# Ledger of designs, part 7: VHH binders against Galectin-12 (LGALS12)

Target 1, 336 residues: Galectin-12 (LGALS12), of Homo sapiens (Human) (q96dt0)
Amino acid sequence: MSQPSGGRAPGTRIYSWSCPTVMSPGEKLDPIPDSFILQPPVFHPVVPYVTTIFGGLHAGKMVMLQGVVPLDAHRFQVDFQCGCSLCPRPDIAFHFNPRFHTTKPHVICNTLHGGRWQREARWPHLALRRGSSFLILFLFGNEEVKVSVNGQHFLHFRYRLPLSHVDTLGIFGDILVEAVGFLNINPFVEGSREYPAGHPFLLMSPRLEVPCSHALPQGLSPGQVIIVRGLVLQEPKHFTVSLRDQAAHAPVTLRASFADRTLAWISRWGQKKLISAPFLFYPQRFFEVLLLFQEGGLKLALNGQGLGATSMNQQALEQLRELRISGSVQLYCVHS

## First folded at step 19 (VHH; from x3 with S33T T107K)

Design y2
Fold by ESMFold2, look of step 19:
Structure y2 (fold): chain B 336 residues (1-336), chain A 123 residues (1-123)
Amino acid sequence: as target 1 above (336 residues)
Amino acid sequence: QVQLQESGGGLVQPGGSLRLSCAASGFTFDDYTMYWVRQAPEKGLEWVSDIYSSGSDTYYKDSVKGRFTVSRDNAKNTLYLQMNSLKPEDAAQYYCARDSYEYYPGKNWFDVRGQGTQVTVSS
């Protein structure tokens, strides 16, 4: 990855995601829908930052903003725009403008249409101050965007312009941006919080070196979600996501093999069960693995797409003590 | 064409009062947060007060809180600043400003358009 920067590349065609797949007898080679390609996160972009939103916005899309409010901040803004022009300014479907010049931080929201600002809306209970770190999540629904701050719902704003016209993200003002994420809604939404996929990204650190070991001191309970986000290396061989008990047995392992482009569940006893779906891992591409734990086993989603489940009894789930990720990946997020 | 015209300044003794007015035209006044800002000799523009579009929320610089009151009449497209207990340090050119909403390096977060009105405080 290059240094974080505020570049724009609208409409850039990405050919590298179409690596050859393993063909079974009688299988037809279909195009991989672009919805399975996650836009990679951007780290430490220089503000002002303007970028295209790959595929534009639609209901079910999420944008995550991770950063810090400077000690001398007056305000910053996050603009969801219909185009990227600077002069004249494009229509702005959703202008999100936190303000800190007073001791009661608040947000002004608005829309810019045809060069004219519409009626402002004020939201007074922003729980951020100068010097605070934050994780802000924008969840785009059918008729409104919802915004959370540090895991707490904060506001909603009904669209005044069509969401389908929004294709550009702009970030301006007094803000230090650590990461910008482009995510899809959790396909297993029942039993999840409104913003279940909004966990922070972490850049390379001792905690996220591969192999990565992540403790599960209380095991896993029904309703819990494990999130793994990462980047596939340039010449990948394989990688695994393993759940291990105290005795270091691995009752379930998810294995991606790049030589034959297979994804499989590996049982405690070494039984291999192939996942019959397009192989969604590509060299140098961002990915998200979600594992939802339920009473009778676990469900898998990749890049926001539900792909299947495997069985495991509840006692085995409660005996798990370690999540281990190894192989040809770089990790940005591991949460349990 | 956005226009802001300040009035009501003048010479007053310490402890005196003035009421400033700002007539607005060329935009939908009741959609915008409005500001009072001031400029003393050899200083830049200083935020004094703001009032939200509905008039429901107001904020003040600490040095004027309790002495100044911002208000607006959305039916008349007019912003006011009642200034009581004036001090020599309040002497400045006072401007009203519309919210810019957009904030870039080198672009101020308040949009000053008028010539301002002078407030002079002398014994």
Scores: ipSAE 0.638, ipTM 0.878, lowest interface PAE 1.2, mean pLDDT 83
Fold by ESMFold2, fold request of step 23:
Structure y2 (fold): chain B 336 residues (1-336), chain A 123 residues (1-123)
Amino acid sequence: as target 1 above (336 residues)
Amino acid sequence: QVQLQESGGGLVQPGGSLRLSCAASGFTFDDYTMYWVRQAPEKGLEWVSDIYSSGSDTYYKDSVKGRFTVSRDNAKNTLYLQMNSLKPEDAAQYYCARDSYEYYPGKNWFDVRGQGTQVTVSS
């Protein structure tokens, strides 16, 4: 036999996607600062998938990837890129490359700078195998990205290129993507018992139909969080997130009213306490409400920004039995 | 210019041993995972083994596990494959490759540059 050659040579067309653009010149967002606006999730994107990261990356951002590793998977990659050029290839600040060609899955990470790959870094013992579903979080800090897999910390990677130059997400290879989320890291790290781990998005789940009810069989205790993620409907009037006791009284209700653009705590007897913060809800806009429970009450974050608190004694917290969401929203996630 | 030169192939009897070498130049050899791949007559390229940049970790296709040993000498920019207990199904053209890190249609994850070296197993 003559010497065979393997694989296609460099210079063969391998991709055919359009370069994403964050915004057209001259386009203006609502008066809310960019750091308060969440990029909506993407459901069931076709791989290869390349998209803009709205506002680029900075410390405090989190990217969530839900999907399944195909039964015949060899590898896939998630690239955090500086632009979307095809020729020359963009710099890749963080290349995340899970590998499944062996019975010991692992990840290779690297950086592409000026068309040259740098020194690879290896993390063994990936608890993800062919056929497995996954939830992967990329948590961007000041000096490094941390990655968790299915709720467990897995690796960290120190930046070799400035994080502020990253504006593009690419997903390639042997992966079935169910959802991509663009979130902010939980601002209440002191009171949270949870590792910064995402909770999965569910598209059109019957369990999330509004009005949506979730049981709290043992009430709430310090360190627990409630997360509500969704989309405001086209012509919204109001929505509420209510915590109810066994008698169906609601000692704490968070109410967003669109007629007067107010966000408020509502007591059991209807007394209203306005939350002094920008009103971040808007028709057809994605949102995340996070409630952190601590001794003496609970704290609110909206879209990753800590906003307010309300008092509630510990006995009342332990007597709560139901989380209820109602009004002009479609839900993607409720964690209680 | 990236260069990979394979050597050490030849004819062996079933059960015999052979040691392949791959001389690398034109890149920082100790930054890359390196592969051995092979191509039997009328077949496509088949992954055989890989070894991480430091040499600390190795992986093998199930059919060669326990018989083949990959190693590297980063001071000499050289990759090795020790093949023991050779079988007729191991006969192929063997290539070394570096990790491409790039997605290619057809799921080819390795960068083959050399002519390869022929391994023949006959009784």
Scores: ipSAE 0.562, ipTM 0.848, lowest interface PAE 1.9, mean pLDDT 83
Fold by OpenDDE, look of step 19:
Structure y2 (fold): chain B 336 residues (1-336), chain A 123 residues (1-123)
Amino acid sequence: as target 1 above (336 residues)
Amino acid sequence: QVQLQESGGGLVQPGGSLRLSCAASGFTFDDYTMYWVRQAPEKGLEWVSDIYSSGSDTYYKDSVKGRFTVSRDNAKNTLYLQMNSLKPEDAAQYYCARDSYEYYPGKNWFDVRGQGTQVTVSS
């Protein structure tokens, strides 16, 4: 009578992504201010997925979730947690729970506090469908989180617990996660009630092969924002974001120099204007470059922080025809 | 202690009606989505209906739409299921259940369920 070998439940490998910044012990890298640190996106994590949110949550933080609802999905949940403890269960400041067991999907939101769920809140008419891909954005404000689904506002949830206590993201249930991103709100959008456009991360997309070129058939107009998101390679040599005119001249180039750890604007004639900012482009660091086109020039933001502007005449902006990204980076998003 | 107690099951002819009740205790009833689930002989548990905490939103399995009505009286901590035009395929043990707000593989979407009440539909 052979005793059936009790199948050990596969241990939840808590992938502690220790930030593998094995900085070689000798290079005193100037400490990058926390405000300039972006958590790298995670691609195709196994669910259940639990991760620490670097620096915790604060107003202006955005979490982007890309995925697919399985054909047989019942429900999934995205939990913004106060810790990662299994026992006792951590408080959940914001529980986001899409449900698909009905003809019309809906969302339940709640808070778990002291091991007790509070009053549930419901939003009907969820635009998610079984078998379909989605992009969900969680935008954390001072008093509430706003959620967009596929580029449309869907709900807002007023905090019941302090946002500052949230340091963990949990994803559970019937969901295929393609990417999780941790971003900041666009610093150029003051007071805009509009949700930032969610631009999905693309992993290993031929469209993002470096050097990467995007056509600008109409040039650039004031108010347009170029978005470049990527990862610095392990052995970086150079990194440039260039705007080029019809004659393939580059009237403006953003250049990161890894040798001297400088960031600069480069003019058409090669004149360098140093940007006074912490150097962020270290090996295996995730970055976001934002370029806002304005009358009279370009504003730069790095990792959600505004870093000033370079002058450029309007005619030159209108004559732009190409965005070119080159250098030792893996691109995850380019939008123009 | 959290408890759910179903009642109102019985024998009914095809086309007949029953009204199930579920008495809830030991928790804030009006904070929770409540479910009716059923289990027929030799079948698994199946979802029948749910009702939002406020009672304003209700959902139904397609096979019971237009025949079954879920309701709740939060002041009485009671969930109801009015079943009209009963069919033989509706015969099952009916359970009241509370939403868990959690979903893990291999677990139910409810954390508490009653003992159930038997519904038999026979000519």
Scores: ipSAE 0.797, ipTM 0.920, lowest interface PAE 0.7, mean pLDDT 90
Fold by OpenDDE, fold request of step 23:
Structure y2 (fold): chain B 336 residues (1-336), chain A 123 residues (1-123)
Amino acid sequence: as target 1 above (336 residues)
Amino acid sequence: QVQLQESGGGLVQPGGSLRLSCAASGFTFDDYTMYWVRQAPEKGLEWVSDIYSSGSDTYYKDSVKGRFTVSRDNAKNTLYLQMNSLKPEDAAQYYCARDSYEYYPGKNWFDVRGQGTQVTVSS
């Protein structure tokens, strides 16, 4: 009676995102302006999870929470806190508390101030289920936070404490967190109080394997935004975002050159137009590239900052059929 | 000091009715979700019902739905549980509890509960 050898479940290699290796003291990294600093996303954090929000919260910041509600979940909470002190307990400007013990899940929101909870607020009909994945987006405005669940507006909560005092995110309770993202408002949409479409972060997805190609069967229309989010590899050689026509010609390519630390637009004929911006594509750095399609060209934003536009023939834009991303990057989000 | 005091428990026959009360003090009662929980002999603590701060929204354990009604009088800082059509399986120590709003590992959904009131259902 041969005992079946219990197949060791492949150990979930917790990719310990090792702290970015302190670059050797000799390479004067040009200081990245604070406006270009992207808070890195966190993947599969252990709960309870507490982290500092870079630069604190202000109007236009977004926090994305991707995860799964456990089958046995009772509740979890997402707290936007005024500090990380354990004693005294920090104020919580915004407490977001999904509850699953009832037949219909609901959310309680509140504020903790001076060790006292204030009047609770309730939102019924939470579109979360035990055993299901979710995407929650917190959009911080001037006077209120808006929360979307799975791309749908769910609630708004007016601030009871100054948003500027919030500098910490806490996640507690019955939740499996897949990703936490810190996003900026799309710089191309001035004054939009609307939720951006939350695009999930895809971890190690075969669909985002580099070189990555996305078909654009309808071409690109004015107002469409391409989103590329990734991590620069440890030994980067090149990075390109190319838009290609049906004949596989690339009338426009965004190229990051690691050797000379330059960003440029490359034409179909190989002409380079340098982009005047800080170089952001350092090894093991996260980045966000946004391309806005407009009449007569493309606008570029990096890490939430607009970097101007390149002109393109409208006919060439209409003939685009492929987004191609190549080089020494690991992608975690592509939307076109 | 935050205090909760339950009353109204007693002996009742199957099919009978009881009304539990919970007097709250030491906090802003109308700001909190309140709970009824119960513990039967040799069983763990179980959730029975909760009521939102305004009293507009109520939730019940499936086994008590249609029989129990939670209500509150915020002006009197009092929580109520009307229990109708009582069954032997409803016999327990009943507690009033205040929502904690916070997650405590291995703890209940409440930070404070009363001493409880005994409900006995027997023929």
Scores: ipSAE 0.829, ipTM 0.935, lowest interface PAE 0.6, mean pLDDT 90

Design y2
Fold by OpenDDE, look of step 20:
Structure y2 (fold): chain B 336 residues (1-336), chain A 123 residues (1-123)
Amino acid sequence: as target 1 above (336 residues)
Amino acid sequence: QVQLQESGGGLVQPGGSLRLSCAASGFTFDDYTMYWVRQAPEKGLEWVSDIYSSGSDTYYKDSVKGRFTVSRDNAKNTLYLQMNSLKPEDAAQYYCARDSYEYYPGKNWFDVRGQGTQVTVSS
């Protein structure tokens, strides 16, 4: 009776996306203005995880946490800290602490100031469960942070310390982190205090394999925003975001050319209109492209900065049926 | 200095009742979640109950639900555990503990614990 040879499950190569700090020494990267600096998302960080928040926290900043609550989890914490010192311990402006040791999961929030915890605040009915995936979004306002869990508003916490002092994110405890994202507010909507729909990061998802196509069965309506987030590959040739009509014509294409470091709008007839902006699409750089559909055209934002608009008639917008992304990029988020 | 002092333990028959008290000092008691934890002989430390700063929110280990009641008097800086219908398996050293608001590998959920009070349940 021959014992069946237990097939070793192929070891999930944890691609430690080491932050490729190895810019090849030779390419004089044009300095990117600070306003276009995107803090890269982090995938599968080891907990405890501590990182600097680029530019610190300010109103409109969002932090996205995607992960899994372990089956044996007791608690974890997400700390927005004033520094990374181990001694003395930094102030924690916002301590977010899900607890699972009870029959009903709940969250405790607090502030650490001068080595002393302040009065705790409690939120019952946490929609997190052991063994389940989650998406948490922290939206920092002027006076309070709002937290959504799995797309639903969960709590708000009024600041007890100045938000401007916060420059560090810490994640501790019983949590499997799939991704941490640092998101900017939508530059097209002034004063929007609403939670953006949290779109999960889908790194290495077959759904985001390039060339990537998204159907637009109803076309595009004014106010609709397309989000494209990706990583430029090491040897990039081109990158395109095309909107196609029912006849598979592309009335509008955003094209990044790596050879000449240009960004342009391409018309249906191949006419190029250069976009006056810093070239952001360097090898191994993360990027965010936002396209806002408006009456009369498309507005572009790159890495949170508005870069103007291209004209497009309303009828052409309504006839759009496909978003197509092609070229030398790896996508981790597409929303239309 | 932060201090917790348990009292009220003793010997009780099965089905009997005890009321534990914990006197807190050296910190703002009403700011903290407080815990009761217990350790039976040759067993690890186990969570029994917690009560949040407001005193309105309480949680219990399933095995003690309906029998134990945690309460607090913030004006007196005192935590209580009313234990009814005691069972032999409830016999342990009972400790009052303060929430640490931190959880790191190898650390407890609390930063301060008292000396404990012994509860013995025997016929």
Scores: ipSAE 0.806, ipTM 0.924, lowest interface PAE 0.6, mean pLDDT 90
Fold by ESMFold2, fold request of step 23:
Structure y2 (fold): chain B 336 residues (1-336), chain A 123 residues (1-123)
Amino acid sequence: as target 1 above (336 residues)
Amino acid sequence: QVQLQESGGGLVQPGGSLRLSCAASGFTFDDYTMYWVRQAPEKGLEWVSDIYSSGSDTYYKDSVKGRFTVSRDNAKNTLYLQMNSLKPEDAAQYYCARDSYEYYPGKNWFDVRGQGTQVTVSS
C-alpha cells in the first residue's frame, strides 16, 4: 500500500494532464529534417502519462518502457494514439493491456476507432508478474508491431489503423515507470525487423559523468555495437568519442566541432578525415551515436541514419580496451 | 444502448448450488471478455471470474476456484456462472460486466450496467 504525502518532488515530476506540444523550447530556427530529430528519454514520469511522439510513428521506430509491476497491480495499459483529444476520445491504433489479477498473467490488445472498440486479441503466458522489474520494447514494422518483454519476443499485432496517424503515447494504470525511450532500429541491419542487437539501457536517472570511460576488457569483435545517447550542452565547443588501446593511444576518434560544424575521424597521429554529412548536433538537443564494428572497420550512424565508415583491421579492434567520451555533452546511455 | 441483465440468484444452504445468467444486448457480445463481479454489504466491487471473448480461457479468484465455473453462449449472448459448494462468504450481489479497455482516474475496471442478482447463503 503506498500513500505518499509528496507534493514537493523537486523537478522530477512530469505534468501528465497536458496535451503534448508540437514544438520544444530552445528549438533552432534553421531547418532540420524531421528524420534527424531524436526524442529525449523520460525518467520517472507520473502515471497517467501522455506525451507526443516526435515525428509520429513509422516503420523502424521503437518505444522502450522500463519499470516495475506494483505488488498489488491489477493491470496497466500503453496506448498508441492518433491525437490527444478528450472529447471525442482519440482513436487508439494499438492498446497494449497486461493483466495481473489472475495467477496467469496475460495481455489484451485492441484498437479504438471512431469511439468503438474492435475485436480483442489475447496473448497468454506473459512472463511478467506482480513485483517484477521489466523492460518492454515495442518494435514498429511495416504491417505489425512486435513486443518483447525482458529481451524475449512475446506478441505481434497487425495494424488496423494507419501507423502514420499515431503521434501520441499514453501510459495508464498499475505501473511504476522508470524510463520511457524513443529509439530507432540499427540502420546497418538490412531488411531485419528483429529486435536490436545492442541492449537499449536507460539505467541511470542521474546522468553519467563526463568525461566518461568504459572498459572494453575483451576488445571489440565484428557485429558488436557501441551506443552513446546524450544531450548537447547549451554552449558547446566540441565533443569526442575515442577508442583507446592498452597503451592509451587512440587509433580512432570521432570528433564533433561546433566552431566550424564539422564531424570527423581523427587518427592516432592526428590526421583528420571529414565525414561528408550534415552536421546534426545542436545545442540542447538529444543525440544518438551508434558505432557498428565489422571485419574491415566500423560504421557510424547518427540519430538512426548511417553517415560514414572508417577502416580498422581486426587485430586493432581486439586491442581496444577503453571507450572514452568527453566534451560538451551530457550522457544518458553508454552501451558497449 | 449496452444492457446487461443478471438473474438466477436466491437463497441457498451452505454447500448448495446456484446458476447465474447474464443476458447481454446492445453490443457485439463475442468481441468482449466478460466478467462476474460481486459486492458484499459495505464492500467494494470484487472480481470473481472472467472469460475470454471466444470462451477459450477462464480465470477465477483463488477463493472460488474449483467451485465456480464461468461459461458463455455466444449464439445466445448469454454469460453464466455455475456456483457449487457455496459458502457464507460467497453471499453478495452478483453483477456481470463487460471488459473495459481504458482507464481514467476514479473509474472502475468493470463496465457494470445491471441491477445484479442477490446470492444469500444461510442455513
Scores: ipSAE 0.468, ipTM 0.798, lowest interface PAE 2.3, mean pLDDT 80

